# Ledger of designs, part 85: miniprotein binders against q96jn8r1131to1294

Target 1, 164 residues: q96jn8r1131to1294
Amino acid sequence: TLEFLENHGKNILLSNGNRTATRVASYNQGIVVINQPLVPQLLVQVRIDFLNRQWTSSLVLGVITCAPERLNFPASACALKRAAWLLRGRGVFHNGLKICEKFGPNLDTCPEGTILGLRLDSSGGLHLHVNGVDQGVAVPDVPQPCHALVDLYGQCEQVTIVNP
Key: E = the ipSAE of ESMFold2; O = the ipSAE of OpenDDE; V2 = 0.75 times the mean of E and O plus 0.25 times the DockQ between their complexes.

## First folded at step 8 (miniprotein)

Design td10 (at its last look DockQ between E and O 0.94; V2 from the best seeds 0.00; counts 0 for: other shape alone 2.519 > 2.5)
Fold by OpenDDE base, look of step 8:
Structure td10 (fold): chain B 164 residues (1-164), chain A 96 residues (1-96)
Amino acid sequence: as target 1 above (164 residues)
Amino acid sequence: DELERKIREIILRAMELVRKGELEEALELIVEAIRLAVENKDEELLVTAIWIIAYIARKLGDPELLEKVLELAEEAYELTKDPDIKYYIERLEKRL
C-alpha cells in the first residue's frame, strides 16, 4: 500500500492511514515522501485536497534518489541541492537548477481536486500525469531507485494518495 | 556569480536542444558546461551536466563518445561523490 513515510516536514500531519498529508502551520516545512519506490509503469498519484489562497505558489512534485527514511528535510523542496528532480510551476528542476522552463500545466494554478501522477517508463523517463492524462516526459533517465516527493508548499495544504 | 549564471544558461539551452532531438549541438554545449562547472567548482551544476551528457551519449550510441563520457563521469564522481553519478557510470558501463 502506498503511504507517506513518517519522516516528513515539521508542519505535516499524516492521517487516513498515512495516505493524507496536511500542512497544519505556516506555508512551508511540508515535504512528504511516498514509501514505495517508483518502478516502471507504476503510477503514483496524489490529489490536491485543499488550497489556502492566502499564500502564493503551490505544491512541488518530484522524486528523490536518496534514502528517504534518513533525509533531513529542508523547509522547502527547492532547497534540495542533491538527488532531487522536481516540478514547480511549469518548470522542471534538477538539484535546484531549472532544466526546463515550460512543461505541462502550471502546478501553481492547479485547482482542488486535481490528481497529479508520476510514472517511470521502461526507459527511465519520468512522466507527469494530470487527471489521468500523460503530459509527457518531464525528466529523462531518472536514477533508480527513486521515491515520489510532494512538497505541500504555499497554497497547497492537503493532499491524498489516490489509486489509479 | 556570473560564471554560474552562464553555466545555468548553457544547461537550459542544451536541454531545449535535447528535447528537440538536436543531440549533437546539445553535446557541444554540455561539454562546455562541464568544463566551466569544474573550473568554477560547481558540484551541483556538474552533477546535472553529467546527467545530461550521459543521456545524450546513450542516445547517440557512439562507443567512442560513451567511453569519453564515462571518463568524465568518473572524474566528476571523484569530485562530488554523488550517488546519481555513480548510477550513470554503471549504466554507461553496460553500454560498452
Scores: ipSAE 0.512, ipTM 0.804, lowest interface PAE 1.0, mean pLDDT 92
Fold by ESMFold2, look of step 8:
Structure td10 (fold): chain B 164 residues (1-164), chain A 96 residues (1-96)
Amino acid sequence: as target 1 above (164 residues)
Amino acid sequence: DELERKIREIILRAMELVRKGELEEALELIVEAIRLAVENKDEELLVTAIWIIAYIARKLGDPELLEKVLELAEEAYELTKDPDIKYYIERLEKRL
């Protein structure tokens, strides 16, 4: 069963059998990683449970290609400079570098209840799904193995892993 | 530095071309980005550029291009020691 790893940002509290992550302080220190690497063709999904409109930016979603169990996470995923392919706002980033201006919806405006999914296709392309709808290839040729990462940043205070 | 910003802009444009399927034009840009990143010792941007050129080379499938890109990736690995580059080296080797 998919769970968030116990190694996570220091402002995170895990609950619901480690399937729910809540950021309980500040606006950052909210990185979580799913405990199993992505399996090609299998969809991994999280639901946005709670947003706090006090903040302007929201969650970051993506993958890391390094071993997550002993990694020291930065305060925010935006500071990851290695092994990271991330969706933030309207853009796609590799190791902090913007590689696509607009892909899919603006994550900063996704409401509570939105279900966001990641899936590797057979050629190593990373797809974003929004409420079950495939948005296409965000990043071609992602190294494997890779793990799904969510940064409960800014507005995003709670997410839950859900089945497709 | 200002050169770093130029490299970032070239990479972004190259990826726009990749998404349009204009792989030959994207290749020209990414080769220039790699040259500049090596000159500037910008290891982070070099890693990104190697991912892109390795992808382009595998899509185009030209054996001479694959061999040249493999050499670039091996040099980039020696400079950066980034494990993701080693992944791409393996993918390029399998293509040959």
Scores: ipSAE 0.859, ipTM 0.932, lowest interface PAE 0.6, mean pLDDT 93
ESMFold2 (binder alone), look of step 8: mean pLDDT 74; pTM 0.665

Design td11 (at its last fold request DockQ between E and O 0.82; V2 from the best seeds 0.80)
Fold by ESMFold2, look of step 8:
Structure td11 (fold): chain B 164 residues (1-164), chain A 96 residues (1-96)
Amino acid sequence: as target 1 above (164 residues)
Amino acid sequence: DEKERKIREIILRAMEKVRKGELEEALELIVEAIRLAVENKDKELLVTAIWIIAYIARKLGDPELLEKVLELAEEAYELTKDPDIKYYIERLEKRE
């Protein structure tokens, strides 16, 4: 069963059988990781449950390619300088470097109730899904194994893993 | 850093070409980005550039290119010690 790992950002409280993550303080320290690596048949989906619109930026979504169980997470996923392919705002980033200026929706404007999905295709391409609709290949070839990551940053205060 | 900004811009343009399937043009750009990243000691940018050139080489499938990119990736691994480059090397060796 898909769950968030117990190794997570300092400001995260896990609930609902570790399928719900809530950032309970500040605007950062909100990184969570899905407990199973992505495989081609697996669609990992999270629903945005709660947003605080007083912040300008919102969640970051993506994958890490290093082992997550003992990783020491930074305050923000954007500070990951290794092993990270991330979707932030409108952009796609590798290790903090923008590699695509506009892909899919602007994550900073996704409303509560939006369901965001990640899956790995058979060629290693990382796909974004929005409310069940495949947005295409965000990253053409990601090293494996990799794990889905969500950073409950800024506006985003709660997400829940949901089934397709 | 102005030099770092130039390298970032070249990498972004190379990826734009990759997404359009313009792999020969992307290759020209990424080779220049790698040269500049090595000169400027930009290890983080080098890792990204190696990921891109390894992908391009595998897509093009040219044996001579694959051999040259493999050598380049091995040198980049020695400079960066980034485990993801080791993964790219393995993919290049398997012609995948």
Scores: ipSAE 0.841, ipTM 0.926, lowest interface PAE 0.7, mean pLDDT 92
Fold by OpenDDE base, fold request of step 9:
Structure td11 (fold): chain B 164 residues (1-164), chain A 96 residues (1-96)
Amino acid sequence: as target 1 above (164 residues)
Amino acid sequence: DEKERKIREIILRAMEKVRKGELEEALELIVEAIRLAVENKDKELLVTAIWIIAYIARKLGDPELLEKVLELAEEAYELTKDPDIKYYIERLEKRE
């Protein structure tokens, strides 16, 4: 079963069998990682449960290729300088470097209830899904195994892993 | 740092070319980025550039290019010890 790992950001509280992550303080320190690595062709999804509009930025979504159990998480995913491919706003980032300016919808403006998904295709391309719709390849040729990462940042205060 | 900014810009442009399927143009750009990254001793940007050139090389499928990129990736791995580069080296060796 898919769950968030106990190794997470300092401001995260896990609930609902570790399928729900809530950031209970500040605007950062909200990184969580899903326990199982991505299996090719299988969709992994999270739902945005709660947004706090006093902030402008929202969640960051992506994957890491290092061992998540031993990772010392920084205050935000944007500070990861290795083994990280991330989606923020409309941008795609590798190890903090922008590699795409405009991809898919703006994650900073996704409303509560939005379901975001990640899927590896047969060529190792990482796809973003929004409410079940494939937005295309965000990152080509991601190393495997990799784990889905969610940074509950800014507006985003709660997410839940949901089945496709 | 001016050189760092230039490298970052080139990488972004290279990826734009990749997404458009303009792989030859992307290759020219990313080679320049790699040269600059090595000169500037920028290990982080080098990792990204190696990922991109490995992808381009595999997509183009040219045997001579693949061999050159493999050598480049191996050198980059010695400098950075980044496990992701090691992953791409293995794929290049297997021609996957």
Scores: ipSAE 0.900, ipTM 0.953, lowest interface PAE 0.5, mean pLDDT 95
ESMFold2 (binder alone), look of step 8: mean pLDDT 75; pTM 0.683
OpenDDE base, look of step 8: ipSAE 0.843; ipTM 0.932
ESMFold2, fold request of step 9: ipSAE 0.669, 0.657, 0.683; ipTM 0.885, 0.881, 0.888
ESMFold2 (binder alone), fold request of step 9: mean pLDDT 75, 75, 75; pTM 0.686, 0.689, 0.681
OpenDDE base, fold request of step 9: ipSAE 0.898, 0.900; ipTM 0.953, 0.954

Design td12 (at its last fold request DockQ between E and O 0.84; V2 from the best seeds 0.87)
Fold by ESMFold2, fold request of step 9:
Structure td12 (fold): chain B 164 residues (1-164), chain A 96 residues (1-96)
Amino acid sequence: as target 1 above (164 residues)
Amino acid sequence: DELERKIREIILRAMELVRKGELEEALELIVEAIRLAVENKDKELLVTAIWIIAYIARKLGDPELLEKVLELAEEAYELTKDPDILYYIARLEKRL
């Protein structure tokens, strides 16, 4: 059973059996991590529950390749300079370095109700799913084990883990 | 830093080529990026460049290339101490 880890950003409140994460203050300090590493057969999906359009940027989605249980998270996922492969806006980033200009939809414009998914393929490629549709390989080979991460940043105030 | 910006652009271009399946051309670019990152002592960019060249080498599958990239990855680990490079090394070794 997938849940968000107890170790999370300072502005996060976990609820619904730790399957729902809410950012309850400010615009940042909203990093959450799924409690199980990705394996080839696992599709991790979250639904965007609530957005506040006051902010320009929205959630960041991706993986970390270091153990998350005792990690000291920065205020924003984009400040991770090691062990991080992130989708932000339309771009893909490794350790803060842009490695793809345009991949998939613009996360900053995804509406409430959007279901975003992450999975590894048999070659270790990281795939993004949007509302059940595979968007292709965001990152061709991610070190394993890796852990799915969501940063409830800016617009994004709540997400819920949903089953495929 | 002008050199740092140049390395970033080379890495972006190399990844574009990788996504298009143009691995030989991507290899040429990423070799240049690695040399510049080592010269500039840019550890963060070096880690990314090593990930890319390790991927290219595994996809091309040439034993001589795999051995050369393995040596590069080992040297990059000594410079950066990034644990992800140990994963890349293991994958290169298994490909051999």
Scores: ipSAE 0.867, ipTM 0.937, lowest interface PAE 0.6, mean pLDDT 93
Fold by OpenDDE base, look of step 8:
Structure td12 (fold): chain B 164 residues (1-164), chain A 96 residues (1-96)
Amino acid sequence: as target 1 above (164 residues)
Amino acid sequence: DELERKIREIILRAMELVRKGELEEALELIVEAIRLAVENKDKELLVTAIWIIAYIARKLGDPELLEKVLELAEEAYELTKDPDILYYIARLEKRL
């Protein structure tokens, strides 16, 4: 089953069989990684459960290609300088470098209840899904194995892994 | 750093072209980015550029280009030691 790994950001509390991640303090230190690596045709989805409008920005979604069990997470996914492919706002980033300015909906403005998904296609393209709708290839040719990463940042205080 | 900024901009433009399917023009840009990244010893930018050029090369499918990019990727790995480049190398080799 899909779960968040015990190796997570300092402000994260896992619950619901490690399928729910809650950031219980501050606005950062909220990175979580899903246990099973992405494989082609597997859709991994998380639902935004709660937003705290005290903060600005929201969750970051993406994948890492390094071993998640050994990763020392920085305070924010944006600080990852290697092995990281991230979606933030409408931007796509590789190792902190913006590689796309406008892709999909603005993650910073997704309301509670939004279901965000990641899926690898047969060519290694990483697709973003929003409420079940394929937004297209966010990142072509992502190294495998890779693991889905969610940074509960800013407004985003809770997410839950949901089945397609 | 001005040169770093230039490289970042080139990479962004290259990816825009890639997304539009304009691979030949993207190739020209990314080659320049790689050159500059090597010169400036920007390892992080080099990794990204290698990813992009490897993708372009595979999409274009030109055997001669694939071989050249493979060599470039191998050199980049020696410089960066980034494991992701090994993935790109493997993907390139499968096409050869």
Scores: ipSAE 0.901, ipTM 0.952, lowest interface PAE 0.5, mean pLDDT 95
ESMFold2, look of step 8: ipSAE 0.856; ipTM 0.934
ESMFold2 (binder alone), look of step 8: mean pLDDT 76; pTM 0.694
ESMFold2, fold request of step 9: ipSAE 0.845, 0.853; ipTM 0.931, 0.934
ESMFold2 (binder alone), fold request of step 9: mean pLDDT 75, 75, 75; pTM 0.691, 0.689, 0.688
OpenDDE base, fold request of step 9: ipSAE 0.893, 0.892, 0.894; ipTM 0.950, 0.950, 0.951

Design td2 (at its last look DockQ between E and O 0.02; V2 from the best seeds 0.00; counts 0 for: pae O 2.5 > 1.5, placed apart)
Fold by OpenDDE base, look of step 8:
Structure td2 (fold): chain B 164 residues (1-164), chain A 96 residues (1-96)
Amino acid sequence: as target 1 above (164 residues)
Amino acid sequence: DELERKIREIILRAMELVRKGELEEALELIVEAIRLAVENKDKELLVTAIWIIAYIARKLGDPELLEKVLELAEEAYELTKDPEIKYYIERLEKRL
């Protein structure tokens, strides 16, 4: 079953069989990684459960290609400088560098209840899904294996892995 | 975006000046970058510039400047609601 790894950001508390991640302090140190690597054509989804609207920045969603069990997480996903493809706001980032200005909806404005999904296609393209709708290819060629990563950042204080 | 490019260039130049220890000149550039970032509603670059100016202020050891940076950060926070700016404000307030 899909669950978040025990190796996570310092401010994260896992619950619900490790399917729910809650950031219990501050605005950062909230990185979590899903245990199973992405399998082509399999949709992995998380639901935004709670938002603290004192901030405008929200969760970061993406993938890492390094071993997640041994990763020393920085305070924020944006500080990952290797093996990281991230969606933040409307931008796509690779190793901290913005490689696409406008992609899909603005993750910073997704309301509670929004279901965000990641899916690899048969060609290695990483797709973003929002409430079940394919937003297109965010990253055309992602190295495999890769793991889905969620950074509970800013206003995003809780997410839950949900079934497709 | 042309304005975004300009802001980035200014920030990069300021960072180079900081590396060289030319803090006063770096400060002037970063202030300009902040103004432009506000105008362009560029949160990311604004946050970056705020952290840089804070660094410069600390290195200069100017308490009056630090207070000005705090005011600037508060204004930036009101505009962006960025948690990193909020974090900086809280840290700076504890030190003052």
Scores: ipSAE 0.029, ipTM 0.506, lowest interface PAE 2.5, mean pLDDT 88
Fold by ESMFold2, look of step 8:
Formats: sequence, C-alpha cells, structure tokens
Structure td2 (fold): chain B 164 residues (1-164), chain A 96 residues (1-96)
Amino acid sequence: as target 1 above (164 residues)
Amino acid sequence: DELERKIREIILRAMELVRKGELEEALELIVEAIRLAVENKDKELLVTAIWIIAYIARKLGDPELLEKVLELAEEAYELTKDPEIKYYIERLEKRL
C-alpha cells in the first residue's frame, strides 16, 4: 500500500493511515516521500486538498534517487542539490539547475482538487499526469531506484495519496 | 558568475534539443558545457552535463562515442565524487 514515509519535513503531520500529509506551520519544512520506489508500472497520485492563497508559490513534485528513510531533508525541496529531479512552477530542475523552462501546467496555479501523478515509462522517462491526463516526459532518463517526493510548499497545505 | 550563466544557458539549449530528438546537435552543445564546467570547476553543473551526455551517448550507440564519454565521466567523478556519476558510468559500461 502507498503511504507517506515517517521520515518527513518537521512541519508535516500524517493522517488517514499515512496517506494524507498536512503542513501545519509556516511555509516550508513540508517534504514528504512515498514509501515505495517508483517502478515502470506504478502510478503514484496525490490530490491537492487545501491551498492557502496568501503565498505565491505552491507545491513541488518530483523524485529523489537516494534512500529516503534516513535522509535529513532541507527546509525546502529547492535546496536539494543532489539526486533530485523536481517540477516546480513551470519548470523542471535537476539538482537545483533548470533543465526545462516549461513543462505541463504551472504548479503554482493548480487549484484544490487537482490530482498530480508520477510514473516511469519503460525507458526510464519520468511522466507527469494531471487529472488523469499524461503530460508527457518531464525527464527522459531518471536513475533507478527513485522515490516520489512532494514538498507541501507555500500555498499547498494538504495532499492525499489517491488510487489511479 | 558570467561563465556559470553561460554553462547554464548551454545546458538548457542542449536539453531542448534532446527533447526534440536532435541528439547530434545536443551533443555538440553539451561537450562545450562540460569543457567549460571542468575549467570553471563547477561541480554541480558538471554532474548535470554528464547526465545529459551519457544519455545522448547511450541513445546514439556509437562505440567510439561511448568510450570517449565513459572516459569523460570517469574524470568528472574524480572532480565531483558524486555517486550519481558512478551510476552513469555503470550504465555506459553496460551499453558498451
């Protein structure tokens, strides 16, 4: 069963059998990771449950390629400078470096109820799904094993793992 | 600094070409980005550039290119000590 790992950002509270993550303070310290590595047939989906529009930026979504159980997470995913492939705003980033100016929707404007999905294709390409619609290959070749990550940043205060 | 900005711009353009399937043009750009990143000792940009050139080399499949990129990745590992590059070295060796 997919759950968020117990190792997470300090402002996160897990609930609903560790399938719901809520950021309960500030704008950061909201990194969560899915408890199983991403494999080609697995679609990991989260729903945006609550947003606080006071903030300008919103959640970050992506993968890390290092073991997450004992990792010391930074305050924000944008500070991940190793082993990280992230979608933020309109762009795609590797280890903090922008590698694509625009891919898929602007995550900063996704409303409550949006379902965001990640999966690997058979070639190691990382796909983003939005409300069931495949947006294509965000990153063409991601090292494996990799682990799905969500940073409940800024606007994003709660997400829930949902089944495809 | 200005050189770092130039390297970032080259990497972005190379990735645009990769996404279009223009691998030979992307290769030319990423070789330049790697050269500059090594000279500038920009370890973070070098890791990204090695990911890109290793991917291009595996897709093109030319044994001569694979061997050259493997040597380049080994040098980059010595400069960075980043285990991500060890992963790319292993993938290149399997392709060879």
Scores: ipSAE 0.735, ipTM 0.900, lowest interface PAE 1.2, mean pLDDT 92
ESMFold2 (binder alone), look of step 8: mean pLDDT 75; pTM 0.679

Design td3 (at its last look DockQ between E and O 0.87; V2 from the best seeds 0.78)
Fold by ESMFold2, look of step 8:
Structure td3 (fold): chain B 164 residues (1-164), chain A 96 residues (1-96)
Amino acid sequence: as target 1 above (164 residues)
Amino acid sequence: DELERKIREIILRAMELVRKGELEEALELIVEAIRLAVENKDKELLVTAIWIIAYIARKLGDPELLEKVLELAEEAYELTKDPSIKYYIERLEKRL
């Protein structure tokens, strides 16, 4: 079953059978990773449960292409400079480099209840889903194996893994 | 660094062209980005540029281009030692 890994940002508390992640302090140290790699056509979905609009920016969503079990997480996903393909705000980033200005919705404005999904297609393209709607290919040809990552950054204080 | 910023801008533009299906134009830009990244010794930007040129080469499917990009990726792997490049080398080899 899909769960968040026990190896996570230090401000994260896991609950609900490790399917819910809550950032319990500060605005960062909130990286979580899904416990199994993406396989083609597997849709990994998280629901935004709680936002604190006191903060300016919100969650980051994406994948890492290195083994996550002993990864030393930085304070924020945007500091990942290797093996990372991330959606942040309006943009798409590879290893901290912006590779697309505008893809899908602005993650900083997604309300509570939004369900965000990640899926690989048969060609290795990473798709974003928003409330069940495929936004298209965010990143072509992502290396495998890769794992879905969520950074409960800023506004985003809780997410839960949900079934499609 | 002005050169680093220029390389980042070229890569972003090349990806914009890739998303629009303008692969030949994207190829010209990404070749320039690779040249500049090597000159500037920017290993991180080189890794990104190799991913892009390998993808373009596989989409275009020209065996001559695939062989040239494979050689380039092998050289970039030796320079960077980034495991992601090994993945793209394997994908290029399968395309041949």
Scores: ipSAE 0.744, ipTM 0.889, lowest interface PAE 1.0, mean pLDDT 91
Fold by OpenDDE base, look of step 8:
Structure td3 (fold): chain B 164 residues (1-164), chain A 96 residues (1-96)
Amino acid sequence: as target 1 above (164 residues)
Amino acid sequence: DELERKIREIILRAMELVRKGELEEALELIVEAIRLAVENKDKELLVTAIWIIAYIARKLGDPELLEKVLELAEEAYELTKDPSIKYYIERLEKRL
């Protein structure tokens, strides 16, 4: 059973059996982590439920390789400088360093209803899925165990874990 | 910092080559990035570069290269103490 951990950003309220995360204030402090670590060939998906056009940018999606229960989350995933592999806009980041300029669709422009997925392959490659379509390997050889991370940032105010 | 920018650019180019499957050329670039990162004491960039070179080495499967990269990774771990590098070392060792 996939759900968000109780250790989350300060502006997050969890609901729906901790499957729905809502950012209820400001534009940041919205990091959530999924409880179960990614295992090879398991597809973990979240749906963008609501966007607030008052803000710019949108959600950040990725994984962390440190223990999520004890992590003191910064206001934004962009401030994670260790143990973090993130997708923001069309960029891929490792510990704050952009390692890819253009990958997949622009996460900042994904509309409500978009389903975003993460999946590890047998080689440790992290795949991005968009509405069920494999966009390819975003990050090769991600350390394991790792946990899926969603930063409800900017426009993105609510996401829900959905089953494949 | 100009040197930091240069290292970052090299890493970007290396990753692009990796995605294209041009691993030999990527290797040449990332080795340079590692040297520069060590010189500039850029621990964060070094960790990323070690991740990339470890990946390349495993893909190429050259035993001599693997050993060299392992030594480099161990040195980098001593400098950074980053647990992810330890992970990469373990992965490299499994290929030897």
Scores: ipSAE 0.760, ipTM 0.900, lowest interface PAE 0.6, mean pLDDT 93
ESMFold2 (binder alone), look of step 8: mean pLDDT 76; pTM 0.698

Design td4 (at its last look DockQ between E and O 0.88; V2 from the best seeds 0.76)
Fold by OpenDDE base, look of step 8:
Structure td4 (fold): chain B 164 residues (1-164), chain A 96 residues (1-96)
Amino acid sequence: as target 1 above (164 residues)
Amino acid sequence: DELERKIREIILRAMELVRKGELEEALELIVEAIRLAVENKDKELLVTAIWIIAYIARKLGDPELLEKVLELAEEAYELTGDPDIKYYIERLEKRL
């Protein structure tokens, strides 16, 4: 079953069989990684459960290609300098470098209840899904195996892994 | 750093072209980015550039280009030791 790994950001509390991640302090230190690597053609989804509008910005979504069990997570996903492909706002980033300025909806403005999905296609393209709708290839040819990463950042205080 | 900024901008433009399917023009830009990254010893930017050029090369399917990109990627791997570059090398080799 899909779960968040016990190796997570310092401000994260896992619950619901490790399928729910809650950031219980501050605005950062909220990175979580899903235990199983992405299987091609299989959709992995998380739901935004709670937003705290005290903060600005929101969750970051993407994948890492390094071993997640040994990763020392920085305070935010934006600080990942290697093995990271991330969606933030409307931007796509590789190792902290913006590689696309406008892609899909603005993650910073997604309301509670929004279901965000990641799917690898047969060519290694990473697709973003929003409420079940394929937004297209966010990142072509990501290395495999890779793990889905969620940074509960800013407004985003809780997410839950949901089945498609 | 001015040179770093330039490299970043080129990479962004290259990716925009890739998304539009304008692979030949993207290739020209990313090659420049790679040269600059090597010159400036920007390992992080180099990794990204290699990812992009490897993708372009596979999409274009030109055997001669693939060989050239493979050599470039191998050199970059020697410089960076980045496992993702190794991954892309393996993908390139499968096309040869």
Scores: ipSAE 0.659, ipTM 0.864, lowest interface PAE 0.8, mean pLDDT 93
Fold by ESMFold2, look of step 8:
Structure td4 (fold): chain B 164 residues (1-164), chain A 96 residues (1-96)
Amino acid sequence: as target 1 above (164 residues)
Amino acid sequence: DELERKIREIILRAMELVRKGELEEALELIVEAIRLAVENKDKELLVTAIWIIAYIARKLGDPELLEKVLELAEEAYELTGDPDIKYYIERLEKRL
């Protein structure tokens, strides 16, 4: 069963059998990681449950290529400068470096109810799904093993893991 | 840093070409980015550039290119110690 890992950002409260993550304070310290690495044919999906539009920026979605169980997470995923492949706003980033200006939707404008998915293809390409629709390869040839990460940043106050 | 900004722009442009399937043109750009990143001692940008050139080499499949890129990746691993580069070294070796 997919769950959020017990090692998470300090402002996160896990509930619903560790399938729901809520940021209960501030605008950051909201990193969560899925408890198993991505493997071929595994689609990890989260639904955006609650947003606070007071903030301009919203959640970050992506993968890390280092073991997450004992990792000391920074306050925000954007501060990850190693082993990180992230979708933020309109762009795609590797270790903080923008590698694509626009891919998929603008995450800062995704409404409540949006279901965002991540999976690897057989070539190691990281795919984004939006409401069940494959957006294509966001990042080719991601190192394996890698682990799906969500940062409940800014607007995003709650997400829930959902089945495909 | 002016040189760092140039390297960042080259990498972004190379990835735009990769996304369009223009791998030979992307290769030319990323070779330049690697050379500049080594000269500037920019280890973070070097890691990104090695990922890109390893991907391009794998897609093009030219054995001579694969061997050259493997040598570059080994050098970059010595400079950076980044486990992701070690992953790409393994994948390049298996192709040869």
Scores: ipSAE 0.774, ipTM 0.910, lowest interface PAE 1.0, mean pLDDT 93
ESMFold2 (binder alone), look of step 8: mean pLDDT 75; pTM 0.688

